# Designs tried in a protein design chat: VH-VL binders against p78833. Part 1

Scores and structures below are computed, not measured.

Target 1, 198 residues: p78833
Amino acid sequence: MSFPASTHVYIAKIIGKKGEGDKILDLLSKVNEHVLKSEPFTKTYYFARDAKNPDYIFGLELYDSKEVLENSHKTSNPFLAFANYLTSTHAPLAEPLQLLNFKVVDGHLDKDNLGPDAKDYVLYTEYTGDSATLKQQLTVNPKADTSLIIHSLDDPSLYAVVTRYSKSGIEPGPAEISGATSVSQQVIYSGVGFLNRP
Positions, changes and structure headers below are counted from each chain's first letter, unless a header gives other numbers; Kabat numbers aren't used for antibody chains.
ipSAE, averaged over its two directions, is called F for ESMFold2-Fast, E for ESMFold2 and O for OpenDDE. V2 adds 0.75 times the mean of E and O to 0.25 times the DockQ between the complexes of E and O.
[cut] stands for letters that were removed.

## First folded at step 1 (VH-VL)

Design C1 (framework fv_ciduvectamig_arm2)
Fold by ESMFold2-Fast, scan of step 1:
Structure C1 (fold): chain C 198 residues (1-198), chain A 121 residues (1-121), chain B 110 residues (1-110)
Amino acid sequence: as target 1 above (198 residues)
Amino acid sequence: QVQLQQSGPRLVRPSQTLSLTCAISGDSVSSNSAAWSWIRQSPSRGLEWLGRTYYRSKWYNDYAVSVKSRITVNPDTSRNQFTLQLNSVTPEDTALYYCARDYWLGSFDYWGQGTLVTVSS
Amino acid sequence: QSALTQPASVSGSPGQSITISCTGTSSDVGGYNYVSWYQQHPDKAPKVLLYEVSNRPSGVSSRFSGSKSGNTASLTISGLQAEDQADYHCSSYTSSSTLVFGGGTKLTVL
């Protein structure tokens, strides 16, 4: 599948205080229903818990353009309720909200959406290093259900990879890339939303 | 508060286009907090959602699969209204048609008065 | 047929409780928390009773409550009153960004 050249990717890292993951996901579930119902130019809207920390919510968002995000998504009532909760005097976050801007380099998304009974996970890996080396060495895995390579709009040395496999326990670990100065990864469970708009 | 007023022909011949208008007062058709839907009701099919239009920096629409090839839901910001156009009607399109405000949480909080449209000669 | 399954009719006596079910699939009721319930009196437009499974709009009696388990949402009406005699409809958003309704349930207050 192909993505419009204008496609804007957001990676969200929402690290809640102990016990806040449920409330954060509940609010995001309401945002997701609005996105399904009213935002047809949002290609991916997916939020899930970190495998080791249930209060850490990872987000992957793909919009056909930055205008869809800024003028449609961010102005919606459920999004504003979500945003207002995160910045409220209740102070539900353990760490400042991280929103990372990316563009698509290459890849494909899941053909089937994760259902409520899905027993699956998504692997998110960050690569920092020489941009030309990372662009050359990072490759789409055709055996993955989702295999997405994204490049930071804010930091040319930062690339990230998102993969999902339908069968747990046979997927390869993150690629080892020569010339990278740092590598990080996040493993998450299935959650709210969709990887590929139905 | 918010009121929806429907108008349009109540009799349409088979193969023609069914056209209804919903005039809005107390809200704007381009309100970012709402979507504007058409829903019909018949004894054989019950309540059936047909489609919606909504403004989020630009106009969007969504349509039910059953009518997608024949339907247009179109806003008119200058008159603060939206319309239903359903092409190539058959007697199966005979129904009570409602416009409704789709409050963006997936609920219809205001409804028009309803228009009974009969498709026959 | 309707996408969501409701019983055609239910009945109860004043003061009793009744429950109306609304069964779908994992692509609508089971997958999402956007189930609404509507009350419709004869010759009137439907009126929203519940949204997001269990939330009541301002002015809706606390006798109306909602829940969901798996693919089935339920509307419970406690302390039945004569004015509750009406048709009740459920709706749900779907994974296809569309909306579907149930077939409707006629409630008779005996």
Scores: ipSAE 0.000, ipTM 0.436, lowest interface PAE 16.8, mean pLDDT 83

Design C2 (framework fv_ciduvectamig_arm2)
Fold by ESMFold2-Fast, scan of step 1:
Structure C2 (fold): chain C 198 residues (1-198), chain A 122 residues (1-122), chain B 110 residues (1-110)
Amino acid sequence: as target 1 above (198 residues)
Amino acid sequence: QVQLQQSGPRLVRPSQTLSLTCAISGDSVSSNSAAWSWIRQSPSRGLEWLGRTYYRSKWYNDYAVSVKSRITVNPDTSRNQFTLQLNSVTPEDTALYYCAREGYFSYAFDIWGQGTLVTVSS
Amino acid sequence: QSALTQPASVSGSPGQSITISCTGTSSDVGGYNYVSWYQQHPDKAPKVLLYDVSNRPSGVSSRFSGSKSGNTASLTISGLQAEDQADYHCSSYTSSSTWVFGGGTKLTVL
């Protein structure tokens, strides 16, 4: 897959209070329906649960430009319903919402166009270190169903990688990069969203 | 091995400011896994949560509605402590005041200070 | 003036079971799975006994168990022992990102 230079990647970290994950995903499901029908320049809209905390919702979103997010996605009625729920007096979040902004370095989202599945092994890894070293040493895995390398627009020392394997028994750990620190999170697809737009 | 040690005046006059300090050892006041709270106990009101401060990417405060207009909970990263300031006190503010850590086990108060009895009288 | 309702007292004999209720609203106990229970002996700070409705910290006896149904959380103590004589306080997270406590229950082991 090729990515326009204007592409913005967002990693969403939505940590709900206990029992809130299902409601958050229900609202995101309605947003996803609108995205599929009405937002052709949203290229990835993918939501998963943390493997250890079912109320921690992980999002991977790719927009052809920042203007797609600001002028199309954030102004939609389903998105506003979702945002209003998160900021309501009900206070469903355990921690403040994080929305991290990245650019694509290299990679692919769904090489065989199989679509995401709840049984996929998916690993999200953040690397902190020397930017030139990380850019050189982080490489696309052509055997992974997803292998996406992204670089923070807010912190030049931060890179992240998303890897996905659809085949049973394939659970490699994160790449080890000398001189960098890394933190990994395993996520499980929640049935909401897509990797490559149909 | 986390411990909380309280200090501050035990007698306050009506209309003055009640000020208490909680010193932290074995953890950091800026720990991303913790929040730091003040709780008081009186015979008339039982246990009352007053407010918290905590750090995630920036500092946050939350306060109980009953004290919101006159309370401040402040962190001090240089001394690894946090403080309670409660303005315009009345005899109703007479209580045993505790500092506590929130978050280690999940959403609960898992470590408590020794408590400070504060009397508000003329 | 406690936000959550607990019985003022409860009693039992050694070896028996007792249950203490904690009733709130949909904006606290009913809305969140963040209910905790604290044991307090005279002249001591409260000690966390249960958190997240039913989870026990390391070192807390399995005789202590918790549950929740609708707007009511419950603490059950089985196999009562003399050392269980104490005040028990429930607490719940709220829709305002605050905490509220119950009035406390004095347990007497006869």
Scores: ipSAE 0.005, ipTM 0.468, lowest interface PAE 14.5, mean pLDDT 87

Design C3 (framework fv_ciduvectamig_arm2)
Fold by ESMFold2-Fast, scan of step 1:
Order: C-alpha cells, then sequence, then structure tokens
Structure C3 (fold): chain C 198 residues (1-198), chain A 123 residues (1-123), chain B 110 residues (1-110)
C-alpha cells in the first residue's frame, strides 16, 4: 500500500474517568459519521477501548496531510462538540489527553473495514531506542490484515507498530528488538470508525 | 480551578534580558491538553502574542517571528511554572506582559490569564 | 501594525445591537475556525468571550454571538448594556503555528 509522503498520523490516548468511556465513544461515533461522509482525505479514523480499561479510548487517525486535520477535521461541528466535552468544566478526563504525532514508515491497512462489528483485537506497540536500529529492525507483517509502522515526529527515538489479524486464535506477539524497550497495548475487537476508508 | 501568578523585575535596562515567571496552580505545565503562552500589550502595538511552550512526548516551543531571535519560553515541571526570557531589550519592549493558558488540544484560545506585569525598559 | 483588522471604535445605545469585524487572510481567519474574542475592562486582563468563532464559555451571556464568512469574523452584542463598555480584541490561529491579534475595538455605550 502506498501513502502520500504528506500523510500525518495521530495516536490519541483518551483516558476518561470511571464511566466516561461510553459518552466519549458516543461523541466520536457522531464525528465518525461526519468523517466518513464529508472528509474524503481522512484515510483512517478508528477509536476503541483498551482491553484492560473500558474508559481508556485509543485512537488511530491517518490524514493525507496535516492540513486535512487542521482545516477540515478540527473545524467540523461534531468534532467541536467532542472537543468541547473533553475540555468542559465537567472534567471527564482522568489524565491529560495524549495526542502523539507520527509519520508513516511502511505498511498496509486492513482491506476490510474494522469498525464497529469486528471481533478481533488491534495491537499497538511503542518502541523506544536507537532510531537507525528501529528503522532497520521493524518490518511489516505480511500475514496481518493491518501492519503499520510509524515514526514519531515529536521524538526520533520513538517508533510504533499497529497490527491486526482477522482470524481468531493466538496471534504472534510484538517483535522484540535488541537494545530497545517496548510497551504494548491491546485494543478491544470493536470500536468506532474505520481502519481503511472504503 | 486554574490560576496563573506572575513575578519578575518591572524595570529593565536597554540591552539586558527581560525575565518573568508564571506560576501555575490547578493544572500541570506538562498537561497534553494545554500550551503556555506569553502575550504583551502596548498602546502602539495592542496585544501581541510572543510565544508558547507545550508538552507532546517532548517539549515544544513556537515563537512569533518578530521576537524569535531574542525569546525563550521555558517550562519548569518541578515548580509547575514557565518563564519568559527576552534578550537585548529596547524601549520598544516596554509593555504589560501576560502569561496565559491556551491552545487546548485544538481550540487555540486563551482561557486563563495572569494578572499582568508592567515592564518598563529605560535607563 | 496588528495582523488582523478591527475598527478602532464602535458605539451604541443601551438595548441596541452592535457588530465588530475582524479581517485577516486565508492563513489565519479564513483558514481555521480558531477565532476567539476577548473583552477587556480598564486595568484588567482580557477575558475570553467567544472561542472557535461562536462558542461561549460558561458564564458568558447569550447576548454575545460570533460568526465568520471567508476572511472576516464578527462579534455581535445584542441588547447592549452599560457594562459592555470595554475594549474588544479578536485573535486567530495561523498556518505558522502562531497566534495573531487584531488592533482592538473600543466600544462606547452612550
Amino acid sequence: as target 1 above (198 residues)
Amino acid sequence: QVQLQQSGPRLVRPSQTLSLTCAISGDSVSSYSAAWSWIRQSPSRGLEWLGRTYYRSKWYNDYAVSVKSRITVNPDTSRNQFTLQLNSVTPEDTALYYCARGDLYWSGYFDYWGQGTLVTVSS
Amino acid sequence: QSALTQPASVSGSPGQSITISCTGTSSDVGGYNYVSWYQQHPDKAPKVLLYEVSNRPSGVSSRFSGSKSGNTASLTISGLQAEDQADYHCSSYTSYSTYVFGGGTKLTVL
């Protein structure tokens, strides 16, 4: 799969207070309806719960350019309703919103739309280490439905990998890279949005 | 409840460095949802945004072109504050200086302001 | 010179409606829905009235409303009251990841 060189990736970590996950996903569902209908340059718009914490919402967003995010996505009415809820005096977040900026290194997206009826998991793994080593050692998994390698624009020592399998059963774990530390997050099988725009 | 409290010298001589501190309570200077700005106000230029610092995996700074060569905005996580340093000041830098919290994730507005510090640049 | 153009002054009588314009370019006001408006009384810090063109923070009167068309944003104050006499400033995010302000508008309630 080929991505424009200008492709901008965001990883969102939205950690709600107990019970807030449902409201956050409901608002994101409305954003997703608008994105699918009106934002053709948004390639991925996917939000789902952490496997261990249902109030922790993971997001993966791919835009053809940063300008798509700034001038189209962030200006939409449903997105502004979502944003305003997160920053409201209600204070629904348990921890500050994390929005991590990445570029695509290599990979491919799920041919079949993941959300919301998918029964599989998404594995998100962050690697911290020597940039040259990580660039050489991290490889696309051709047996995965989604296998995406991304490199932080904020921190050159940070890479991340997003992997999904459509088949049920035991999947291979994250790759171990000598000299690097890694942290994995398993995201539940269903969510809001799409991994690959139809 | 977020509150910003400013401190620093109010008189600076030309060619010296202007240094102000903004102490934060009710939020963290490293909050992913906020950016911390310095804004000044003078009769001749009105309100003028100078720069900001914010945390997104590492610290970032953005500065207005007019001051970029002379300005540094620095966070201090241990004291929960941020500072303005403006080098090589001239009388044209005389202004009321505000710190402000803003640029919440995507909103870009300044929702809390410090009390303001009038800095006079003269001999 | 300020980056955004506002009228220097505007006046009205109690009960009237007034509008203050804020004109920029496609790299600021025209490019983003990140226009905010601030009210400033003498010897006070600015206070946010509107953000993201038309959104009001808690505690701000519904008499204050905002809109944007092309490169021009507008603040409208309906049912004008004596306490509305203040300076009004617009601000916008820019394509350079910076912020710019208008020159400010002095509102006189006659």
Scores: ipSAE 0.006, ipTM 0.456, lowest interface PAE 14.6, mean pLDDT 84

Design C4 (framework fv_ciduvectamig_arm2)
Fold by ESMFold2-Fast, scan of step 1:
Structure C4 (fold): chain C 198 residues (1-198), chain A 124 residues (1-124), chain B 110 residues (1-110)
Amino acid sequence: as target 1 above (198 residues)
Amino acid sequence: QVQLQQSGPRLVRPSQTLSLTCAISGDSVSSNSAAWSWIRQSPSRGLEWLGRTYYRSKWYNDYAVSVKSRITVNPDTSRNQFTLQLNSVTPEDTALYYCARDTSYIFGDYFDYWGQGTLVTVSS
Amino acid sequence: QSALTQPASVSGSPGQSITISCTGTSSDVGGYNYVSWYQQHPDKAPKVLLYDVSNRPSGVSSRFSGSKSGNTASLTISGLQAEDQADYHCSSYAGSNNLVFGGGTKLTVL
C-alpha cells in the first residue's frame, strides 16, 4: 500500500521513571479516544511498552501531513493534559521526551485492528549508515502484517524499520545490513491506539 | 519475595465447576510487569498451561485452545488474588493445579513463582 | 499427550554430562526462541532453570545450559550431581499467546 508523499511519521520515546508507565498510557488512551473521534487524517496512533522496561513507552504516529498534527492534535484537551503531566513538577520522565521526525520510504501496515496478544511484538530497528546503501538494501517483507521503512528528516544517515508478524509462526529478526550499525527494540504488541485506522 | 497460596475444593463432581483461588503476596495482581497463570499436571498429559490474566492499561485474558470454551481466569484487585473457573468438568480434569507468575513482558514466557499446588479429583 | 516430545527417561553418573531433547514443530520450538526448562523434585512445584533457550535466572547453576537447532531444543547438565535427580520439563511459546509443554523426562543419577 502506497502512502501520500506528505505523510509525516513520528517515533516517540517516552521513558518514564519506575512506576510511571501506567499513568502515561492512561493519559495516552484518552488522547487516542479524541484521535479516533476527531482526527480522521491520523493513519496510525500506536503506543505500547518496551518488552524489557514497562515504563518505556514506544510510539508510532502517521499523519497525512504535518499540518494535521500542528492544527488540531497539539491543541486538543486530552493532548494538553498528557503534555502537562509530562512537564509537571512531579517530573515523571527518566529522560527527556524524544520525538523523531521521519518520512515513509515504503511499506504497509496491519490490515486488522490491534489485539491483546502480549506474546506478539512489534520490532523497531534503527539503522545508521550510508543513505543510498540503506535505501537500496532495506526491503519490505510481504509476509509481515506490518513492514514499514522510514527515513529520518533530521538525519539522512538514519533509517528505521517497523515489523510485525501475527500469523507466520517465525520470529522476525532485524535484517543485517553490511556497513551499517543497527539497534533494535522489541515492543509488546498490545497497547493503546491503532496501527491502521479502522 | 513473591508467594502464591492456593485454596479451593479438592473434590468436584462431573459436570460441575472447578473453582480455585490464588492469593498473592509480595507483588500486585495488577502489576504491569507480570501475568498470572493456571497450569495443571496429570500423569497422562504432563504439564498443561490453561490460561492467564494480566493488566496492561486494561485487563486481558489468554486461554489454551483445549479449554477456551469452559475456562475463566479472573483477577480480584481488592483481595490481591486471581481465580480459576473450569466448567463442565470430567474425570479427565483430575490433576494437580498450580497458579504461577508469568514473566510475559520480557518474552521469556516462564514461570518464576509457583503456588503449592492443589490436587483436584473429579469423581462422584 | 503433550505437544513437545521429550525422552521419558535419561540416566547418568556423578560427574558426567547428560543432554535432554525437546522436539516440536516450526509453529513452536522451531518458529520461536522462547523455550524454557523446569526442574521438578518429587512433591514440589517446578522451578525454572532456563528461559529464552539459553538464559539462566539468578541463582541457577552454570552447569545447566541450553541450545536449539531447528525444531529441537536441548538442556545439558554438566558435572552431574545426586541432587539433579528430578523430572525435567520443557515449554515453548506456540503462537497466539499460547504455551505448550513437553511430556517430561525423568533423570536418574546412578
Scores: ipSAE 0.006, ipTM 0.483, lowest interface PAE 13.6, mean pLDDT 85

Design C5 (framework fv_ciduvectamig_arm2)
Fold by ESMFold2-Fast, scan of step 1:
Structure C5 (fold): chain C 198 residues (1-198), chain A 124 residues (1-124), chain B 110 residues (1-110)
Amino acid sequence: as target 1 above (198 residues)
Amino acid sequence: QVQLQQSGPRLVRPSQTLSLTCAISGDSVSSNSAAWSWIRQSPSRGLEWLGRTYYRSKWYNDYAVSVKSRITVNPDTSRNQFTLQLNSVTPEDTALYYCARESYYLWGSGMDVWGQGTLVTVSS
Amino acid sequence: QSALTQPASVSGSPGQSITISCTGTSSDVGGYNYVSWYQQHPDKAPKVLLYEVSNRPSGVSSRFSGSKSGNTASLTISGLQAEDQADYHCSSYTSSSTYVFGGGTKLTVL
């Protein structure tokens, strides 16, 4: 098994006011540098822009346990600088920060980490519907470099899929799931961090 | 407002190289939220996408299989432009050539800005 | 000829609705939600009408709508107007990171 049973997945949705995306990513770049050097139990730390709104920053974070997030990551100096900026009187966010809590259902993470021949993108797809039906219908794509299926801990009807294709055989569209009552997909590109710790 | 302005020779002889330039204003050729494409149109083949260049940490190119052995699409960051070079042309390459911007190339949208078009005739 | 199949022509009267189909394969239209539709008036460059199957750019009338089922995408124009008379082209992203186009459909408003 590639993932400890204690693994926690967080999806961050950070919607900045017009022009704030660059500053938010700059702060997250500094957090990422600290995570890479000093937080070995963080498996994924990736933040990038929504294709339709460059001020909308998407985040994918995988921690070996909830305690890694609470006791190590959230107490770091660069994280505190980032958090303090978001909650400052400057009020850089257009909408309240969303940090969605998931568990891993199945999948694998990218080894290449946006290497020199990779396309710099990630697809994030949300499915809502009957939990048992979605669990059966959603399958890992072995041809994708990243193919991760996650299930919301807060909303049992919500599943999400993260995919990335780095070289040949690119397939950017969402899987069509007949049991889903809604489907939404975001195209994510031009980010900082890593999908799989180097 | 983004605008694309095309320039280049309109008459090319068979076996020669077709070269066209697309000058960009209102955006950067190295923008990581765009890709820069060449598309041609002829009565017999309709619209054909030929290739793109785009910047994502480094420069990439993608080319249609039908022209891949003869085509180069190159960016020029100093002049904020990109070019089409098509080698060994035949009369079948006679077409109206467009440059175009692909917004949010990485799985996001279609061609949202087009150049004026250049009619290129390949004849002896 | 063209990778995607469109009817060569379609016609309608002012106020009516028409639908133009665009059929591909599982490696283009069926595999991705990246279908675009373009309107082209005589002697003009194509103009994007729809992208990602059903999204309208700013300034495009809500009379234009798009959908997809399996390997077939459709453009529907409601409340036909004389200025809608034009050529309509579909395009799809492919598994090879390229684009393919349909043969185009000439819309005549009678």
Scores: ipSAE 0.006, ipTM 0.464, lowest interface PAE 14.0, mean pLDDT 83

Design C6 (framework fv_ciduvectamig_arm2)
Fold by ESMFold2-Fast, scan of step 1:
Structure C6 (fold): chain C 198 residues (1-198), chain A 125 residues (1-125), chain B 110 residues (1-110)
Amino acid sequence: as target 1 above (198 residues)
Amino acid sequence: QVQLQQSGPRLVRPSQTLSLTCAISGDSVSSDSAAWSWIRQSPSRGLEWLGRTYYRSKWYNDYAVSVKSRITVNPDTSRNQFTLQLNSVTPEDTALYYCARDLDYTWFGSPFDYWGQGTLVTVSS
Amino acid sequence: QSALTQPASVSGSPGQSITISCTGTSSDVGGYNYVSWYQQHPDKAPKVLLYEVSNRPSGVSSRFSGSKSGNTASLTISGLQAEDQADYHCSSYTSSSTLVFGGGTKLTVL
């Protein structure tokens, strides 16, 4: 798979108050419909629940450029409705929205979307350590349906890995990298969006 | 084509519960592309949106802040209808009540494209 | 008081153009492109004229147009006809994920 050099990756961490996860995903479903129809330069638009907290919504977004995000996505009516719900007086978030900026280092995206009846397994792992070491030791997994290595634009010591396995029963843990610390988030429940546009 | 038909008592005593039903034909109350709203109209308040119910893998409700503590909007899939319950009514709740379809093209930006005939509810002792 | 401010009445003659304003805040009209306009004839339910500021549903005359500047949305009716005599209501999405309406404007075509 090839990615334009201008590709912008966002990891969204949307932590809702008790009971808000369903409403947040419903709003994101409408954003996704607009993205599919009107935003052809968005390669990934995927949101799903944290395995430990159903009100914690994880997002993975890949845009061909920052301009696609800023000038097309963020100005859409469904996105504005979603964004403004999060900041409304209803106060649905338990913690401030986190939006982390990354660049693609290496990897591939599966062309399949999440199936409604499939038990898809997605693992997101953050690694903090020496940048040169992490760049050399993090490797694409050719047996994963999606295997993506990304490097933070905000923190040079931060790398992250996203893997997807569509086969039932395959739930590998994160790779261990000597000299680096890691934190993993499992995203197992049904979500909205797509991991790879056709 | 979609049609909404309202029914329910037209006279309610203060402190009682106002209950109205909206029967749907030409669409399903569980349609994942629609939301089902109650809107009222009075000379003092004009048009006022009260709340809605809609199905997206499960049922959701949204309610206006002014009535949130005393309103319930419930779907009934077996009868293809939805209801309004407004508790502890006062004379200020006297209004013409409409049900309406909010078609979910652009979330929250969708127009109310079909309306019921309206039901005048008087709250008096 | 209604959440959105509209003039109580406007008037015009056949063939003229009139504009009805709908003023809110940055938390409703000013913050979003989710403004709708409704026409209501006596003893009838409201009928949608415009949505998302300027979009017309199928069957609505091109004489009806919409715009927005800052916290004010506007409905313009060109080439006034006798049947345009009605009440006109604006609505907007809010930052609380609810909908609010204006007080309504009575249009008299003389």
Scores: ipSAE 0.006, ipTM 0.485, lowest interface PAE 13.5, mean pLDDT 84

Design C7 (framework fv_ciduvectamig_arm2)
Fold by ESMFold2-Fast, scan of step 1:
Structure C7 (fold): chain C 198 residues (1-198), chain A 120 residues (1-120), chain B 110 residues (1-110)
Amino acid sequence: as target 1 above (198 residues)
Amino acid sequence: QVQLQQSGPRLVRPSQTLSLTCAISGDSVSSNSAAWSWIRQSPSRGLEWLGRTYYRSKWYNDYAVSVKSRITVNPDTSRNQFTLQLNSVTPEDTALYYCARGFYDSFDYWGQGTLVTVSS
Amino acid sequence: QSALTQPASVSGSPGQSITISCTGTSSDVGGYNYVSWYQQHPDKAPKVLLYDVSNRPSGVSSRFSGSKSGNTASLTISGLQAEDQADYHCSSYTSYSTWVFGGGTKLTVL
């Protein structure tokens, strides 16, 4: 349940033009192969489709440090191929790429990789409000397979929560926090990446 | 506040399809914190969970192994209800049938129950 | 054949404590903390008594408590009262995304 204090969390929101989701995921699949083989300090590298827009790719990435992200991940050949595609004259994105920086507040990830009976989705909820209130009232759910609370490095009023309940359809929805606004997104695992490094 | 109201035929012939409906009030069949189950009770088998339907980005169904080949549990969002269809019934399917809401890992609201008799 | 094993019957006198066991496998009771208990009076639907092994819904007496060790969950009723006479059923989530019930236990208050 412990994370290194240096753990860097990256949330990626990649909104492709109609039909681009498949190509984006194909490129990310090649990045994921490199991450598994050559980037041992990447704990989570998870990509999923928005439940309502298959061309909207959601990423959850956990690195043991910012240095792993900057000096190892971003310099890899398959990452550069992916990044070059997104910025190419082809212009595959419908909206500018969003990359959000977080630190871990508390929580845990799936014990194992997704199994045959596991649910294929994650609930991602952003909370905006008083930082002290959100830190106190957002709590880890020990019954979830993944329950992760993260705090923005760029915006102290922003927290986010990632939950997954494998093998059960009776999981609660997002917590309601008095005085905070929240936006939830359900994402369906794309077959690319992992929540907990195997 | 949540109420589940059952309806459907009480007598079914062997080999036919058993069909029951559960109407929901006080909650939505597409609620992301609930799952909607059918559970039956007989003197010989006690309580037996049959299956459920629930919405989490997409619709899911789970079914007990004993009935999986002949059961369907379907939601109807326009009428806020869900149904049980059990094909090729035998006298062994004679039971009191309940619909129930799964919520926080328990069945917290139950329908009134429908006694279904399978006989010639 | 019920998936979870409960004693068929148990009895006690007013003011005493009784315990009902519910035994499964590592793929249900032993694998998850998703055990619930239900009380059923004659001609009534079951009513949830405990969920998540030991949690009581609002309105359920503190006389009812639950625990789990390995593959066995237990319901304990302290300060037994006449109105506790009922059937008690345990239920557990399984590794196959299904639910199973025990055979039920008839509690007689003497």
Scores: ipSAE 0.006, ipTM 0.519, lowest interface PAE 11.6, mean pLDDT 87

Design C8 (framework fv_ciduvectamig_arm2)
Fold by ESMFold2-Fast, scan of step 1:
Structure C8 (fold): chain C 198 residues (1-198), chain A 127 residues (1-127), chain B 110 residues (1-110)
Amino acid sequence: as target 1 above (198 residues)
Amino acid sequence: QVQLQQSGPRLVRPSQTLSLTCAISGDSVSSNSAAWSWIRQSPSRGLEWLGRTYYRSKWYNDYAVSVKSRITVNPDTSRNQFTLQLNSVTPEDTALYYCARDEYSYLFGTTYYFDYWGQGTLVTVSS
Amino acid sequence: QSALTQPASVSGSPGQSITISCTGTSSDVGGYNYVSWYQQHPDKAPKVLLYEVSNRPSGVSSRFSGSKSGNTASLTISGLQAEDQADYHCSSYTSSSTLVFGGGTKLTVL
């Protein structure tokens, strides 16, 4: 379960106009099929709806290296179809696409992939504050199926945490960190992809 | 295997509420791999999707624009069934009503097709 | 009437191929890859033949195939058989996050 030092994590925030979430997920499901079959160095490729807004698609992507993203993933036909749709004259996005670049600090991904009948509860939390304090205070949750701590490559004051719980009844809120501000997003409605490559 | 069995009144008066039940066997109404839909068929309107209910950590509903103000699709986990309620019916609501399962794939998301259907219930709206 | 346009009827002889079209707009058939086809025999519920334009469920004959070009999806039945005589319905996801159907096509095998 160790990550290569070259591992790159991307958080995608895809905020569609009303009704666009389904088309965005359709295109991403075709990308995911290609990733699963043809991109063995992509370890996580997971996209799901925001709990409050079905047209807001959250993405978590882990690549063994930046070169996997640039040379393999971005050049695939399904990805190009997805990217072209988002930038088309149809203008399906309510806000510009956000793609945030992180490195892994600590954590683990789902050891056993969840089946379609598993209850999903995914929480994504951003923390902004003193880097040394956040690195020291953010801890892996051993009771989560996925617990991932990531640090922005673009903004040293930004850390984020992704947790997933498959067992019913476990829906904790974000950890409170003294001296840091936090913003959380629940991702529980619908999704495509995988948190740990099967 | 999955089976859907429909029940409910076949005659409803104008302005009243149309109520149908779909009993599920071989799957759970709260399954994360499915959504549960109502579809109707009439000579004048053809096949028409009305709405669905589904469980993904909480219950959700989606409804067709044409019926959204009058429709409720409700799950009943204790009886493993779901119900259609359509308020303020008119003769134009006369149709053959089907319940159906929408398929969901965890790896690939929603596929937006109906893999299992109930037997159908002809509902006539007349005085 | 129906949101998607299908021919009211098509006909063919055993062993031939026929094609049924389903035409919508850029807000449904043209905009999304969620086109399904259903076969309906008299007094029976519809049965899925194809989903996501061209995918066949387990147990559906390879004689049934699907394609899409622009705003038009097509169902092709090769090696036509007497039991293929039925009504055929297309459906598509829409930009309103709903599902719509075509008017249906009656296939007659002569």
Scores: ipSAE 0.006, ipTM 0.524, lowest interface PAE 9.5, mean pLDDT 84

